VHH binders against Manganese-dependent ADP-ribose/CDP-alcohol diphosphatase. Designs and how they scored, part 39

Target 1, 321 residues: Manganese-dependent ADP-ribose/CDP-alcohol diphosphatase, of Oryza sativa subsp. japonica (Rice) (q8h5f8)
Amino acid sequence: MMAVTNGVIHASSREPLFSFGVIADVQYADIPDGRSFLGVPRYYRHSISVLQRAVSTWNKQHNIKFSINFGDIIDGYCPKDKSLWAVQKVLDEFEKFDGPTYHMFGNHCLYNLPRGKLVSLLKMPTDSDRAYYDFSPCPEYRFVVLDAYDFSALGWPRDHPVTAEAMKFLEEKNPNSDKNSPDGLVGVDRRFVMFNGGVGKEQLSWLNDVLQDASARRQNVILCSHLPMDPGSASFAALMWNYDEVMAIVRQYKCVKACFAGHDHKGGHSVDSHGVHHRTLEAALECPPGTSAFGHIEVYPDKLLLVGSDKMADTEMCFEP
Key: E = the ipSAE of ESMFold2; O = the ipSAE of OpenDDE; V2 = 0.75 times the mean of E and O plus 0.25 times the DockQ between their complexes.

## First folded at step 21 (VHH; framework vhh_7nfr_2)

Design e2 (from o2 with S53N; at its last look DockQ between E and O 0.77; V2 from the best seeds 0.00; counts 0 for: pae E 2.1 > 2)
Fold by OpenDDE, look of step 21:
Structure e2 (fold): chain B 321 residues (1-321), chain A 123 residues (1-123)
Amino acid sequence: as target 1 above (321 residues)
Amino acid sequence: QVQLQESGGGLVQPGGSLRLSCAASGFTFSSYGMGWVRQAPGEGREWVSAISNSGGSTYYADSVKGRFTIARDNVKNTLYLLMDSLKSDDTAVYYCAKAGEYYDSSGTHFDYWGQGTQVTVSS
């Protein structure tokens, strides 16, 4: 259990440049409450209420410019014949927000629907079946949303080359018969499980180009991914397969200030050796009735302030000069 | 069809021991994590213990930690729960549970369970 270090939020007398909402791992399904393999309660029906509260709260604040969904809006245990309905139900709730929502998908989304369908349903601002993109809400900031399952055994057709390559990769990295099991894997190698993924070569190249451009424009960059990209911010089994390759690119540029992720459910925060903040968000799914896990982030020139609800910890992320 | 059949329950005095067994069929047993859940009268189902597909990792609820031991035999397709130092509060129907196929960092939901076996701890 990585201790969520509650950063002391210093009241800045300055108004933020803008604020944006954040929520992760709603994992809605019209099924009875249950427990994870590790015994953690899961509230599949209630999770949509968490989202509703998030949207209501964001709308009341009137200063939330946009929101970001960090993936897994529906759970894998959603009946397959209800997948589209469930996805649409969740999306309809997002649509009640008085602003745009930027989406990404997770493994549970990919258990339910193919990649191309999700890209379409989530209205990702891309020209193809691409699930990574960037946007700039103001001249000073750029957001980069990664597809953490670009290289994965999920969401692609069974006969797709990526599927074959990913399965080969898993065979090399994970000796277990069940490729979802991290048994026998040690440390960060526990990330080599089928429910995770990585960033492909083309996307890595794209990321480099985006960061180069952002640097040239003197923008601060916020990186968004379903999968965490720092061992200090999440359990090892939750990490992106090639987080090291992604961060190797990131470290070449001073413009990246923070990385946000979902997937791990417990939440976490770390600062890597280069001063980049990593914040893994708490899951809405694990909120019992009457409780919530969502937040908004106030953006300043020199810091980010995450203000969380009940189960989401407040976090101050000061940039290194 | 997935089938889970529990056995080994019964009446035992406080401080006593029981061994539960679960015979599994209808799926590749060695490919799935397994667990035990229990339900006391008037209460919801409570997670008790879990074991990874290979048996390399075991997990316990705080209420049973140090007293219960989960094990499996993948050749025999059997799950076990050794219960020592039983208490009155352990009285419940115990269910063998199969992990689902949809995983995340927090594991997966149990998707199948047996009919259960009654465990009664009473003086």
Scores: ipSAE 0.346, ipTM 0.688, lowest interface PAE 1.2, mean pLDDT 93
Fold by ESMFold2, look of step 21:
Structure e2 (fold): chain B 321 residues (1-321), chain A 123 residues (1-123)
Amino acid sequence: as target 1 above (321 residues)
Amino acid sequence: QVQLQESGGGLVQPGGSLRLSCAASGFTFSSYGMGWVRQAPGEGREWVSAISNSGGSTYYADSVKGRFTIARDNVKNTLYLLMDSLKSDDTAVYYCAKAGEYYDSSGTHFDYWGQGTQVTVSS
């Protein structure tokens, strides 16, 4: 957005504090193109070409300080004897970016490798096997990367207490024998499916501490999650199980300005009742050959400007600092 | 071994009807979604229809919606496609497909296919 006063364009309104790259749902696999159960085309091999174009583009742009990968770097249909190779292949492409990349994982990552292995491979900036963290690229901004599968039936050992509790939760919330089916569930209850997950109690407490600190420091906060947290920005079946608990914490503070997500491949944008922007990013997997879905976000004191490619729509997200 | 065997194809006039069947064995049929995909010569495989494991949800490509009906019988382990108001553009080999295990918001990917049955619509 350009700020104009008395016909003079202010140089500061043309200069973002920084910019960062975004890409979601690469879902690479060395398998033939396919279609989802719902008929949506999938371009498993071409998706890594989308990532290659993203990295090349970010390297040529001014002030791209870092990139964020919104999860699902490989597809669940990747042959299991190729899971590690496929993850490494995608990570090698991210490594070509001239800056750090901050990763998260989604359900398709967890179909392939256990969470502890993924935390290590993705070089998440954590000192444990927890897959959530925060960072500040400048004094004015704090980024928070959530683990949307902290409470889930995915990525934990079959006999793990979290798996048991998640399955009990799904038994209560989803009457279907196939827990991946939202049949018969209405409204936002359609999110109670096995391929989703939620934020655990320890992570909720941690999030509250991070937001308290960010608020005290007068920082604007950007939340990043594989799973969307607002019904206006995604289909109901794509929502995080306990988005309401996360957003209840968020709404105790004024510092959170935007939430970004992947998972719902068609993308979306909404502003919730408290002025928080929710932007679900379009998937690289669903790009026909020669097309792209990636972008960069220009960060200003009072707005975010997503400049997308091809299938990823431009989005201006204004807020009160 | 997963086995899918289609039948019921044939030659039919425009406006006619056909009922395709797919006999399934080698897996717990009632645990998986199923679908129909078709392929005309020189074309890629085109998604036609899908049905959830219980039969509670059905989905159709725009090109066939209102003309085709997908159904399943979980006791007989059989998938059906009732095809009405057939057009020459419906000419294709029709494949029965089994849904896999790795879901996302777009559903899962089909992981097993039958041999196909030819449907030819000509005047």
Scores: ipSAE 0.442, ipTM 0.791, lowest interface PAE 2.1, mean pLDDT 91
ESMFold2 (binder alone), look of step 21: mean pLDDT 81; pTM 0.820

Design e3 (from j4 with G53S; at its last fold request DockQ between E and O 0.84; V2 from the best seeds 0.66)
Fold by ESMFold2, look of step 21:
Structure e3 (fold): chain B 321 residues (1-321), chain A 123 residues (1-123)
Amino acid sequence: as target 1 above (321 residues)
Amino acid sequence: QVQLQESGGGLVQPGGSLRLSCAASGFTFSSYAMGWVRQAPGEGREWVSAISSSGGSTYYADSVKGRFTIARDNVKNTLYLLMDSLKSDDTAVYYCAKAGEYYDSSGTYFDYWGQGTQVTVSS
């Protein structure tokens, strides 16, 4: 409504503290379109057009302070002699955005390139092969980017101790010969598949330190991960292996207001038992020509408002500050 | 070298049945999801059906659901498609397809196809 009634101003008239852009699962590859074995269409070349529209849209708004890429910028079926070229092609499009872009990688990145190369190419703000970090775009907010493949069968050398431990874990949790298959697994145990991963003990300790500091500073925290961390926001087979350990730390503090993820291409939204919002973002890869899946998030003291394009649903996420 | 050899196609009347087979070699068959795609004259390939590596999960296109049954025999390394209640618009070359290894929430891409077997449903 445009009018003030009884001295009350409609909440929609106030401005956000800031806004940021979001996009997930571009999964670009210079290969013909196809379908997954589940019959889901994949538009490998068009996905970079979705990114181009996202960047153009964010730039035209001028109020988008930064963007976050939720991982899987190239597809695992990208020809391996073209992996570097394809990553750079996608990154060149991100660089056209008028602000900084914060990256993470997912399983499809790790099918293509070693972790250290990816951290370097994506210019992640870290001095190591670790892909987790935090930043504060303003005094009131802290963003935390997790490495969801810290403990995983992907992205480490075959003979690396982490690889060995992850394969042992999968052998104990998943009886299938095909460790990518969740057949026979029940409920959230379906997450124990080789294309997922988890957060290691050092990262959990780091997360606790970051949240303790953010809480002391009275900051609201937005947690970002390639893998979803709540069963209500994603298919069970898309969940992070140890989402329960991450969320146990999160729930020790009141500062985390929302968790955003990619990976589950159909998206989702839930509110967990402690009031934390979980929003899984719809994939760019699955957009037919002429359609999009990207958005921006308007940040308020008491809510987040995701304004999505085409396949990315609008989502209001209210919380107690 | 991955090898997929389809058989069992032919000419049938509407309402008839066929069973397609696909003999697989050159890879560990039981470690991969498998599927069927088809291509009618002058059209692109259409996804028909898929089955998980263990056989525990099956998937069908809406156009064939209730009429076609996918199955696999991991001892014989053979994929099957039982086609019942055939219609003229089921006329196509049917390809056996192998899923790859690069998974996400939508599954993975078919990375190998056979040469196909012709199914013709004439009115």
Scores: ipSAE 0.651, ipTM 0.845, lowest interface PAE 1.4, mean pLDDT 91
Fold by OpenDDE, look of step 21:
Structure e3 (fold): chain B 321 residues (1-321), chain A 123 residues (1-123)
Amino acid sequence: as target 1 above (321 residues)
Amino acid sequence: QVQLQESGGGLVQPGGSLRLSCAASGFTFSSYAMGWVRQAPGEGREWVSAISSSGGSTYYADSVKGRFTIARDNVKNTLYLLMDSLKSDDTAVYYCAKAGEYYDSSGTYFDYWGQGTQVTVSS
């Protein structure tokens, strides 16, 4: 039971610099409700209503500057002939938000559509076909969106070198016939499953450069990834393959204040040894009718305040001095 | 073509035991998680139990936890459900189910089902 520490949100008398909306794992599909083999209910059709409520709520607040989608807008079980339609349907709901939405994709997105198509459809603000980018909503803050499937057996053509390398990696790390099964793997090694991925070498280098620049500019940095990057914030099987390499870079800089992720659905929060907050968001997919999992984050110079809806826990994230 | 054939159902008294079997063919059985679902008359399909591809992990609905045991033999391509301490509420058609390929941290969904076997618990 990952103790979602319901941080007592201390009512700061200060006005936030800005606020932004957050939602993860909508996983919409026009299919009947179901259950995972863990017995967790999945509400595939209802999940879009969660998004609609999110957008409506954000619009009513009038102080939400932008929103971030943490991936998996459609479910892998979406009929493949309806993938484009389903993606567009979800995106149309995001478009109703009175501001920009920054997107990333997850494994369920990649089950449905090629990487390049997703990059295009999601209108990622990149100068290339890459799926990682950064942006600054104000001079004091920089957001970094990682591609957690940059190194993965998903999202690349079958004959692509990355696919081959990732599969080889999985063969070495996961002895199971089913590479999606973490059985027999212990602790954080449970992350070595096919439905996960990692950050490639080029992206790692890019991340370092971005953080260096952010540090030079005295910006606070918020990292965004579909996959969580701290063992304390998510199930081991949900972790990024090379979260340790990413965090090794992050730890070189004091500018990174928090990392947000989806993918694990249960939600979680941790503070690593360097004082970086890790918040894994609750999934919209697992919300029964009438309930929601979305939030907004109030950004201050010295903290972040996540205000969640029904199933998303409030979280206060105070920066270390 | 994926085939799942359930057997072992029948009529039992409350407190009795049954062993269901599911013969699987048409796919690499050892590469997929499997499970059981049941459907009582007039009710929706209920998740009962699941087992990982290797058999190393098992999961149960609260309603059957402690009474039912899921197992598999990957050599025989067979899934089992041992049902002990059966109750009238366990009366249902039991279906063998195959897991799909679309995973997340909560697992995957079942994408194939057998024809089912009737389990009736009655005095």
Scores: ipSAE 0.683, ipTM 0.856, lowest interface PAE 0.7, mean pLDDT 94
ESMFold2 (binder alone), look of step 21: mean pLDDT 81; pTM 0.813
ESMFold2, fold request of step 22: ipSAE 0.584, 0.580, 0.540; ipTM 0.818, 0.814, 0.798
ESMFold2 (binder alone), fold request of step 22: mean pLDDT 80, 81, 81; pTM 0.815, 0.814, 0.819
OpenDDE, fold request of step 22: ipSAE 0.587, 0.591, 0.609; ipTM 0.831, 0.831, 0.837

Design e4 (from o2 with E101T; at its last fold request DockQ between E and O 0.87; V2 from the best seeds 0.00; counts 0 for: pae E 2.1 > 2)
Fold by ESMFold2, look of step 21:
Structure e4 (fold): chain B 321 residues (1-321), chain A 123 residues (1-123)
Amino acid sequence: as target 1 above (321 residues)
Amino acid sequence: QVQLQESGGGLVQPGGSLRLSCAASGFTFSSYGMGWVRQAPGEGREWVSAISSSGGSTYYADSVKGRFTIARDNVKNTLYLLMDSLKSDDTAVYYCAKAGTYYDSSGTHFDYWGQGTQVTVSS
């Protein structure tokens, strides 16, 4: 018999429809290396070298049609008078890639610059201050980039209605005076911390419209978000606040095949109860000198194949087309 | 202005015990995580231990796990490090550290340190 895994025939001898590059959590800052509060080593300056290797590798491969940056290009501890310079330094490296890069921002970006400035600097393909969008690199596939901080205590002015609503939400969900602490929260409720966020109601409505259209066109959909949306692919404290609402929409359709995320630096992979793959990408920030965390994804009609570097694990994601 | 004042260091024999204290002022102590970092002569700083703002979660470096205990008193605004079974390798300046505000899944960066207190474990 042909090579069969879980009832799905692997297309290992076929040429991919296209490939795209992936990198997450560069978190560059011109500050000395150190350790996080949890003792995890951080290599703030080396992380831009990881990005440089990613871009060089993608360019040499010639078949990488675009890349996706999964957010947090600058660390929150970047000196505030250097935020623009540091963002531009990282973006200059992305611009060396021979194709377009699709960006999203994460919490560390929002610690540095206002969201409207980030949308402009990252050249998000939107006609507004929205930080969410979709695109189709070929007829068979639709990519959806979510704004995981649309509803959040981060990235909006302190007197903004969203900030007030998010702080009220956290007061209801998190008993700690330190809203960055998940102490006392159990299971997935540990996600209710100030450094996370969620998808707002207007974005949920938009997502439904996009998935309805993609389903009518028989497209496979890949969701991209800074925050993970399945408890099997990330620690509980890294999950999007309302991942359940996003996934409830996803489950109304069969078109979504995979969700990619960053934020949880150790990475992860799961297949949820509806067969959707969730892949959280390992962070560039935590790479010791001489090591990397980036990759590219080969896209087939019936699978995705992540080919990772060093700390980013290879992952095969088979699905029914 | 943030102030962190360590005390309780000194000279101790191998196998002995010490209790370090850190008096904190100039910020709302109960709203921030805290930790201990140490530095031996001619070496870089080594993360030792951390404790969440409420005191509900504690973390330790492998080199000290089972021998050191971090604790905090949010009424007295004081951080502690109880050090048992001390070894010569524990000789260092110990710094009280305050966590910052820019979190991710692996925590936040420490943004302030005290002046340190010397711990010397004699041969």
Scores: ipSAE 0.552, ipTM 0.803, lowest interface PAE 1.8, mean pLDDT 91
Fold by OpenDDE, look of step 21:
Formats: C-alpha cells, structure tokens, sequence
Structure e4 (fold): chain B 321 residues (1-321), chain A 123 residues (1-123)
C-alpha cells in the first residue's frame, strides 16, 4: 500500500516563471470499453473527453504557455482503416488549446502509423525526419523530447537495419517466444520487451550536445520521454531499454532537473541518486467516465509543481541546490 | 482462424469445485497470454484471471483470488481454470480469452473469445 503522501503543495506566494500542461496515454479508439491483460479497465472512447477537459481547463487558466503530450494518442486496437481519422480527431482536440502542443509518440501510435507519418502529423519541431528535439520556452529553461523508440522493433520498416538489430537485441535479452512477455526476466531486465525501445547512438550524442549547451547557458533542463528512465518511477517492464545509458549522460550535467514520462499508466515518482526527479504520468485511458488524468506544471527557479486532476497525483519537485 | 472452445461447466453446489478447459487452435498457443472472463445474467463481462504465455505469471481478480487457479498446457494447447469453493456469485458464463498483440505495461487487450461455458452454483 504505497501511502500516497498527499503532499500539501505549499502554494509558494511566488508567481511561476511559466506553466505548461501535461497529458499521457490518451489511447483513443472508437471501440467498446475493455480490460487489459491485468484486468485494468480501459475507456477507449472516453479518453478523448479527458483530453477535452484538459484543454478546456488549460484554456481557462490563461497561464498555461504550452502543453506536452507524452505519447500514445491512439490505441493499437484502433481499426487500421481508421487510424488516420482517429489521430486527426485527437489532434483536432489538441488544436483547441490556446498555445502550442509538443508531441511525442508511443508504441500504440507506432502500431497504427509509420514513424515518418507520425512525425509529420504531430508536427514535431524538427529540422529532419527525426522524432527527437529540444525547445526553450524561456531563457532559463530547456525542454528535451526524446524518441524512446529510436532503437526499437517498432516503427521502422521490417527490413530496416534498426529493426534487425533491435530484434537481435530482443532475442538475446528475452528468451520468451512472446517477446512482449517479461516472464522469467528479473528486476529491471523485465524492460526487455518488444513494446519498449531505446535511444540510439546518434540521439545519445545529440543529447549530450544539447545538455552541454544547456549547461553552458545555465539553463534548467526537463527531459520528456514516452518511456520512463528510472526504476523507482515505474514498473520495470515499462522502462526504456537503455535508460541507464541516457541517465549516464544526464548525470554528467547538473542542469537536468526532472524527467517526465508516460507509458506505465499507473503513474509514479522518484528521485534518483543525483537528485533528478522522475515523474511517470497517469494514463488518460484508464479514467472512467466523469474522471480525468491530466495536469499542469508550474515552473519555478528552484522547483516544479505538478497540479493534477482527479487521477493524477499532485507532485512537488524541489531542485537540489 | 482462431478458435477457442470452452468445456467443463455445469451445475454445482455451493462449496463445490469445477474444472474448466479451453481448447485453442488456429494460432501459436504458446506465444500468447490467455485469460478467463465471465458474464453473469444482466451483468457486464468481468475479468477473472490471466496467465502469461509461458505460464510463469498468473493474475486473479480479487473476487476469485485464493479460490481459482489458472493454468495452461502449451503442449496440448489447452487453458484451464480450477474453481474451488464456488459461491452463488460465481454463477456466470465463463469465456476463454486470447491476448492480443498490442502491448503496454498493463499488458494487452483480449482480442478473441470462445463461446463460453455455463457455470451455475446453486443449492
């Protein structure tokens, strides 16, 4: 029974530098409600209403500068002939937000559409067809959005070298006939399943460069990924394949203050040994009618305050001096 | 074509036991998680239990935990549900279910169901 310490968000009398909206795992599909393999209810049609409430709430607050979607806007069980329609339907709801939305994709997105199409549809602010990027809403902060499926058996053509390499990797790491099953895998090795992925070498190099630059500019950095990157913040089976490599880079720099992710649906929070906060967001998909899972984050020079809706827990993330 | 055929249902007294079987065909049985769901009259489908592809992991609804045991024989392509200490509230049509291929951390959605077998617990 993890005691959800209702952290009394002490309303610091100070005005935030800015605020931004967050939502994860909408996983919309025009299909009847269902249950996961573990018996968790899934509300595929209702999830778009969660998004609508998020957008409405953010717009009413008038102080939300931008929003971030943490991936999986549509579910894998979306009929394939309706994938484009469903994606557009969800995106149209995001467009009603009075500000920009920064997107990433998850495995369910990749079950529906090719990577290149998703990059285009999601209007990622990249100079190429890559799905990772950074932006600065103010001089003091930089956001880094990772492609957690850069190295993956998903989202690439079947004959693509990355696919082959990822499959080989899975064969070595996961002995199960079903590569989506973590059975027999122990601890953090449970992450070696097909529905996950990792950050490729080029992106790792890019990340290092970005963090180096951010550090030089004395910016605080917030990392965003569909996949969680700390074992304390999510189930082991939800972790990025090479979260350790990513965090090895991150640990070289004091500028990274927090990492946000989706994918695990249950939500979680941890602080790693270097003082970096990891917050895995609750899924909109698992909200029954009338309930929501979204939030906004108030950004301060010395902390982040996540203010959640019904099923999203409030979280205060104080930076280490 | 995926086929799931349930058997073993019947009428039992409260406190009695039943063993349900599900014969699977039309897919590589050992590559998929399986589960049981039930539907009582006038009620929606209730998740009962799930088992991983290898059988190494099992999951149960709170309502059946400690009483029901899910098992599988991958050689025989058969799923089982051992039901002990049956209660009147266990009365339902029980369906064998196949896991799909679209996964996340909470697993996958069941994508195929059998025709079901009737379980009636009555004095």
Amino acid sequence: as target 1 above (321 residues)
Amino acid sequence: QVQLQESGGGLVQPGGSLRLSCAASGFTFSSYGMGWVRQAPGEGREWVSAISSSGGSTYYADSVKGRFTIARDNVKNTLYLLMDSLKSDDTAVYYCAKAGTYYDSSGTHFDYWGQGTQVTVSS
Scores: ipSAE 0.798, ipTM 0.908, lowest interface PAE 0.6, mean pLDDT 95
ESMFold2 (binder alone), look of step 21: mean pLDDT 81; pTM 0.821
ESMFold2, fold request of step 22: ipSAE 0.457, 0.516, 0.494; ipTM 0.765, 0.792, 0.784
ESMFold2 (binder alone), fold request of step 22: mean pLDDT 81, 81, 81; pTM 0.821, 0.825, 0.816
OpenDDE, fold request of step 22: ipSAE 0.742, 0.722, 0.710; ipTM 0.894, 0.885, 0.879

Design e5 (from o2 with Y102S D104S; at its last look DockQ between E and O 0.22; V2 from the best seeds 0.00; counts 0 for: pae O 6.9 > 2, placed apart)
Fold by OpenDDE, look of step 21:
Parts: structure tokens; sequence; C-alpha cells
Structure e5 (fold): chain B 321 residues (1-321), chain A 123 residues (1-123)
């Protein structure tokens, strides 16, 4: 099968088991273009066009089984009175995809709407109000979507025990009055900011159970999180609070092949010491008009192939034996 | 409790200038980024400008770049917006906003807003 992206022909000697679409950090808002803190241009209105192009492209390919949104469909700059409208507008575009989309939320989503509302709007395939879940598109593979803000100061009620615990944690880890500031923090400790989060104890236990079951079934596992979980794959300030605890569980099993994330916008790729691939996706938000950042991943028994659009880099992820 | 109070709005002719002020209280002003957003009649609120906690970095929407200047006085807990070369399209209620996030990669969001001050640009 041949795929053409950005004028490059990708030839595979065999057919993939399946393929799935990926997009991250659309961060739509009906506001003028701006810049990030580092001066990187942001295109808040145009970002929905990137999504539209993604959906159109995926539909034309006819072999994309499902898609995954890696969070932050709406930007924190969205006026609060327009949050529901903006979220629905973006979701309506996802609905045009000829298949299911699996969603997760990011910090910008949580700035706009309560956790429970997001879980409902995003139609997460859960039997509860939790925002983590797993699914298997085929017998050989299992996808695990983590709630990276399960332990967080975001999205929970102010009087919720998790909020209190998270704030206490931040007070211990981040001495700044502004808990969103990584100033003075060094290295991977820069991750201890309020706009990040972590995986709670119950979810960690759940993850372990899922991976045990996957291993027993001889499934390959792909982890999905808004927050990256490897220092080599993203800026330190973008890392999950307890990425080390998550990865400590992951490393006990050989079934986990790759972790995908958003949040950092610039994209990145690493392979950790255990051979797990970490791919942080480029943000749709930072695409100027006429350009895109989305992709699809071809899934094989022994590798993943990410085929990206203009600003999303192609990435081959070969599994270690 | 976070309080933001805007002032300095008014009626001005096209090409004119205005200076908006925002008095902030109820939080450590110098620890947070600040910004301005505006809402024109019949339109949604849009981001205009932002400034880092120290004032060392400033950011502007493309629509106002080169015309507006954001500044702050951390001693006085005051945010400013200097608006030059005003256009009819700049007519809006302008709101002072407190940053809820100060992350270099992910950018900034606003979590608190003032009551706003009316700016009208008309001949």
Amino acid sequence: as target 1 above (321 residues)
Amino acid sequence: QVQLQESGGGLVQPGGSLRLSCAASGFTFSSYGMGWVRQAPGEGREWVSAISSSGGSTYYADSVKGRFTIARDNVKNTLYLLMDSLKSDDTAVYYCAKAGESYSSSGTHFDYWGQGTQVTVSS
C-alpha cells in the first residue's frame, strides 16, 4: 500500500492491521491570532480548519478505522460564555469523520468546562464519570487512554478532596506564588505546575490490571495521554507529574509499545531504556493558514508508522523484540 | 477575592488615542501575567494583549500589533493599555484579565475578568 503525504510516498511491503487518525491541541477559539509565551504564533480560528482537513483526509483514505483526539480542543482564551458553543462546534467537526473518535481532555478544556461536563460532551466510553478507559479495535491491540488530570487542581470542584490534595502537592513541589510558573524549578521538576496533573492511585491500579490482562491476552498496548510521560519526548514543564510512577508500572510489562501525547505543541519523539516509544504530537493550533498538523498511524504487528501532514513529522516506531 | 477594575474608556475619533487602566487587588499582582480582552457589539470576546508577570515580555493579537502597547506597574498593582491609531473596528468593551497559566510552551489563559470599560471609535 502506498500513502502520499507532503509529496513523499510511503510504501509498505504489507498491509497494516488497521490505521487510526491522530490530532492534538486544536485549541479553537473565535479570537484573533496571537502568540505563545515564547513568541510562537497561534492561529485560534484557523485551527478548526486543520481539523476539517484532517477529517476530510481521513475520510478519503477509507482505511482509517478510528481517530484519537489528544485533548485541548478549545483554548483557555475562549470566552467562558461561549465555551459550550465552541466545544460543540469542534465536536461537530469530529462527527463528520466516518468512524468513532476517542477523546481525552487537556488543561485548556478544563479551564472552560467542568470535568463531568467534558466527560459527557466528549462521550468517553466509560461506565462512570471517570475519564480513563481502554478499548481494542482488534484482538491484537489494546488502547489505553489515561486521565492525566485525575490527580490535579483542574476540573474538580474547589472543595473536592482531590483538589485539596493536588494543591498541597503543588505547595510542596512548587514554591512560586503562581503555581503555573516553573520559575526556579530545575530539570524535570519543572513539571510541577498547576496546568499539569497526574494519574491517581485508583487509576494506577486500574492501569496495572489492564496491562496484566493485555499481557495475558498477548496484546500490544498503546498508551494515550494528554500529558507526555518521558523527558526525552517533550519539554520538562510539559511532563505529567507522576510520569515516573506510570512508567514504573509500564516497565513491568512488555506489551506496551508506545505512548502518545499532546500538550507540548512542538512535537517530539524518544525511545526509553525499555524500548517504549514516546511520541508527543505537534499542535494544530500553531499551523498558519494553509498548513496542517495531523496524521494517521499505520499499525503493524511489529511497528507503528506515523504518517504526518505538513507540520507533523513522520515517525517509524519499530518494536523491540 | 480577585478584583479587577477597568477605567479610561471613552469616545474617540478614528486615528485617536486612549489609555486604559486596570486596578488589581485580591491576589499577588506581580506573580501573574495580565492581559486585555475585548468584546465588540454582537461579537464574542477576543484576546487583545498580554504581559508577563515581570513585564519583560509582551504579546499582541495581530489586529492590534504595532498600535497598542501593554504595560504594568507592579508597585501600583495596575495594568495599562495604550491604544494608538484607533479604528472603528476597535470599538468594544475592554476587559482587564488575570492570567491563570504562565507556561512558555502552552501559553497563557485568563481566569478572572473585570467589568470592562467602553471604548467607542467614531467620527
Scores: ipSAE 0.015, ipTM 0.356, lowest interface PAE 6.9, mean pLDDT 91
Fold by ESMFold2, look of step 21:
Structure e5 (fold): chain B 321 residues (1-321), chain A 123 residues (1-123)
Amino acid sequence: as target 1 above (321 residues)
Amino acid sequence: QVQLQESGGGLVQPGGSLRLSCAASGFTFSSYGMGWVRQAPGEGREWVSAISSSGGSTYYADSVKGRFTIARDNVKNTLYLLMDSLKSDDTAVYYCAKAGESYSSSGTHFDYWGQGTQVTVSS
């Protein structure tokens, strides 16, 4: 179906402009199954089977232009002598996908390997040890991958200035001796834990420049981050430290339509006060044998449609183009 | 080396009570979450309860809520499980467990276990 406006023909939005695959929190390790601290079953070995099913499914669909891995491809309990092997094993599965995969890392990857090695192994399109970048799969869309651990106590050397600044920040914000514990913190302050992180000032400035350029080009922007940026889409303890600063920049523009994240394994969805969708993706790690958590997103001029597997819920995200 | 030593198990009639203790050494006890798991004969390990490093948050399996109480003493490096209203289904070996260095819901599980203490509930 075609529509005409003032002598200009517009195609109706019956077909997606493109589609892309999504998966989060594979957290592979060659260790026996376990349970989280809260009693949630963890399937460390089966999680790579979830990834294998994702890749096979995306390849059979033949319309998946690229995929995005939302971080934490190996688990923090992976034996440290096996960290490189485990990362390579997971990456070998991603390489079977018939398109490019865009990666980011999360806290569990940073427990295993230095950030510089991870940037290289994941083939991030960056020329530094920072892990933030953007790309455009078509003229109408810009994807922005944030480095949620730019300011953090993780992935930097113990004596690095960023590590010192992050630990000072945590001392000021979190009274617990165990800085991974949110005990006694109220509301969104529960995010001030060592396994989280934030976006540094240079990255904030870069983000503003990217969004200004995307707005001038009339592009729709999709933000991708390991850490969620809206309290409505995730538990408070999963939020990025300075999500408010990131979102203050986002809200200066109308071009950002959605923010996707991982990290909070149960997933979530919200629409913030400015109409931006926030979708936290369900984790592959917590899939019982024979089940999956992955999906693909069909991109339309006026919406995103997440078509999820088993644990990953279908989600419609409508917006003004 | 991490050491966890359970005690306080035994034979009890239905409706009875027991107090399990776990003496911990070889790590900074107050820096880690702790918990209890149990294993009945011929079955896998079942998660029972967990407590945050400070003791400020406690968690229980549905099958034991209202009957069991987890507690810790960070001065004595000791974990407890107070078990009331015991049922035959509670018969198992109970293991003290230490959480790993990350204990967020996304990344932490128990990584060290004691040798266990037998609890038997029978008429």
Scores: ipSAE 0.228, ipTM 0.681, lowest interface PAE 4.0, mean pLDDT 89
ESMFold2 (binder alone), look of step 21: mean pLDDT 81; pTM 0.820

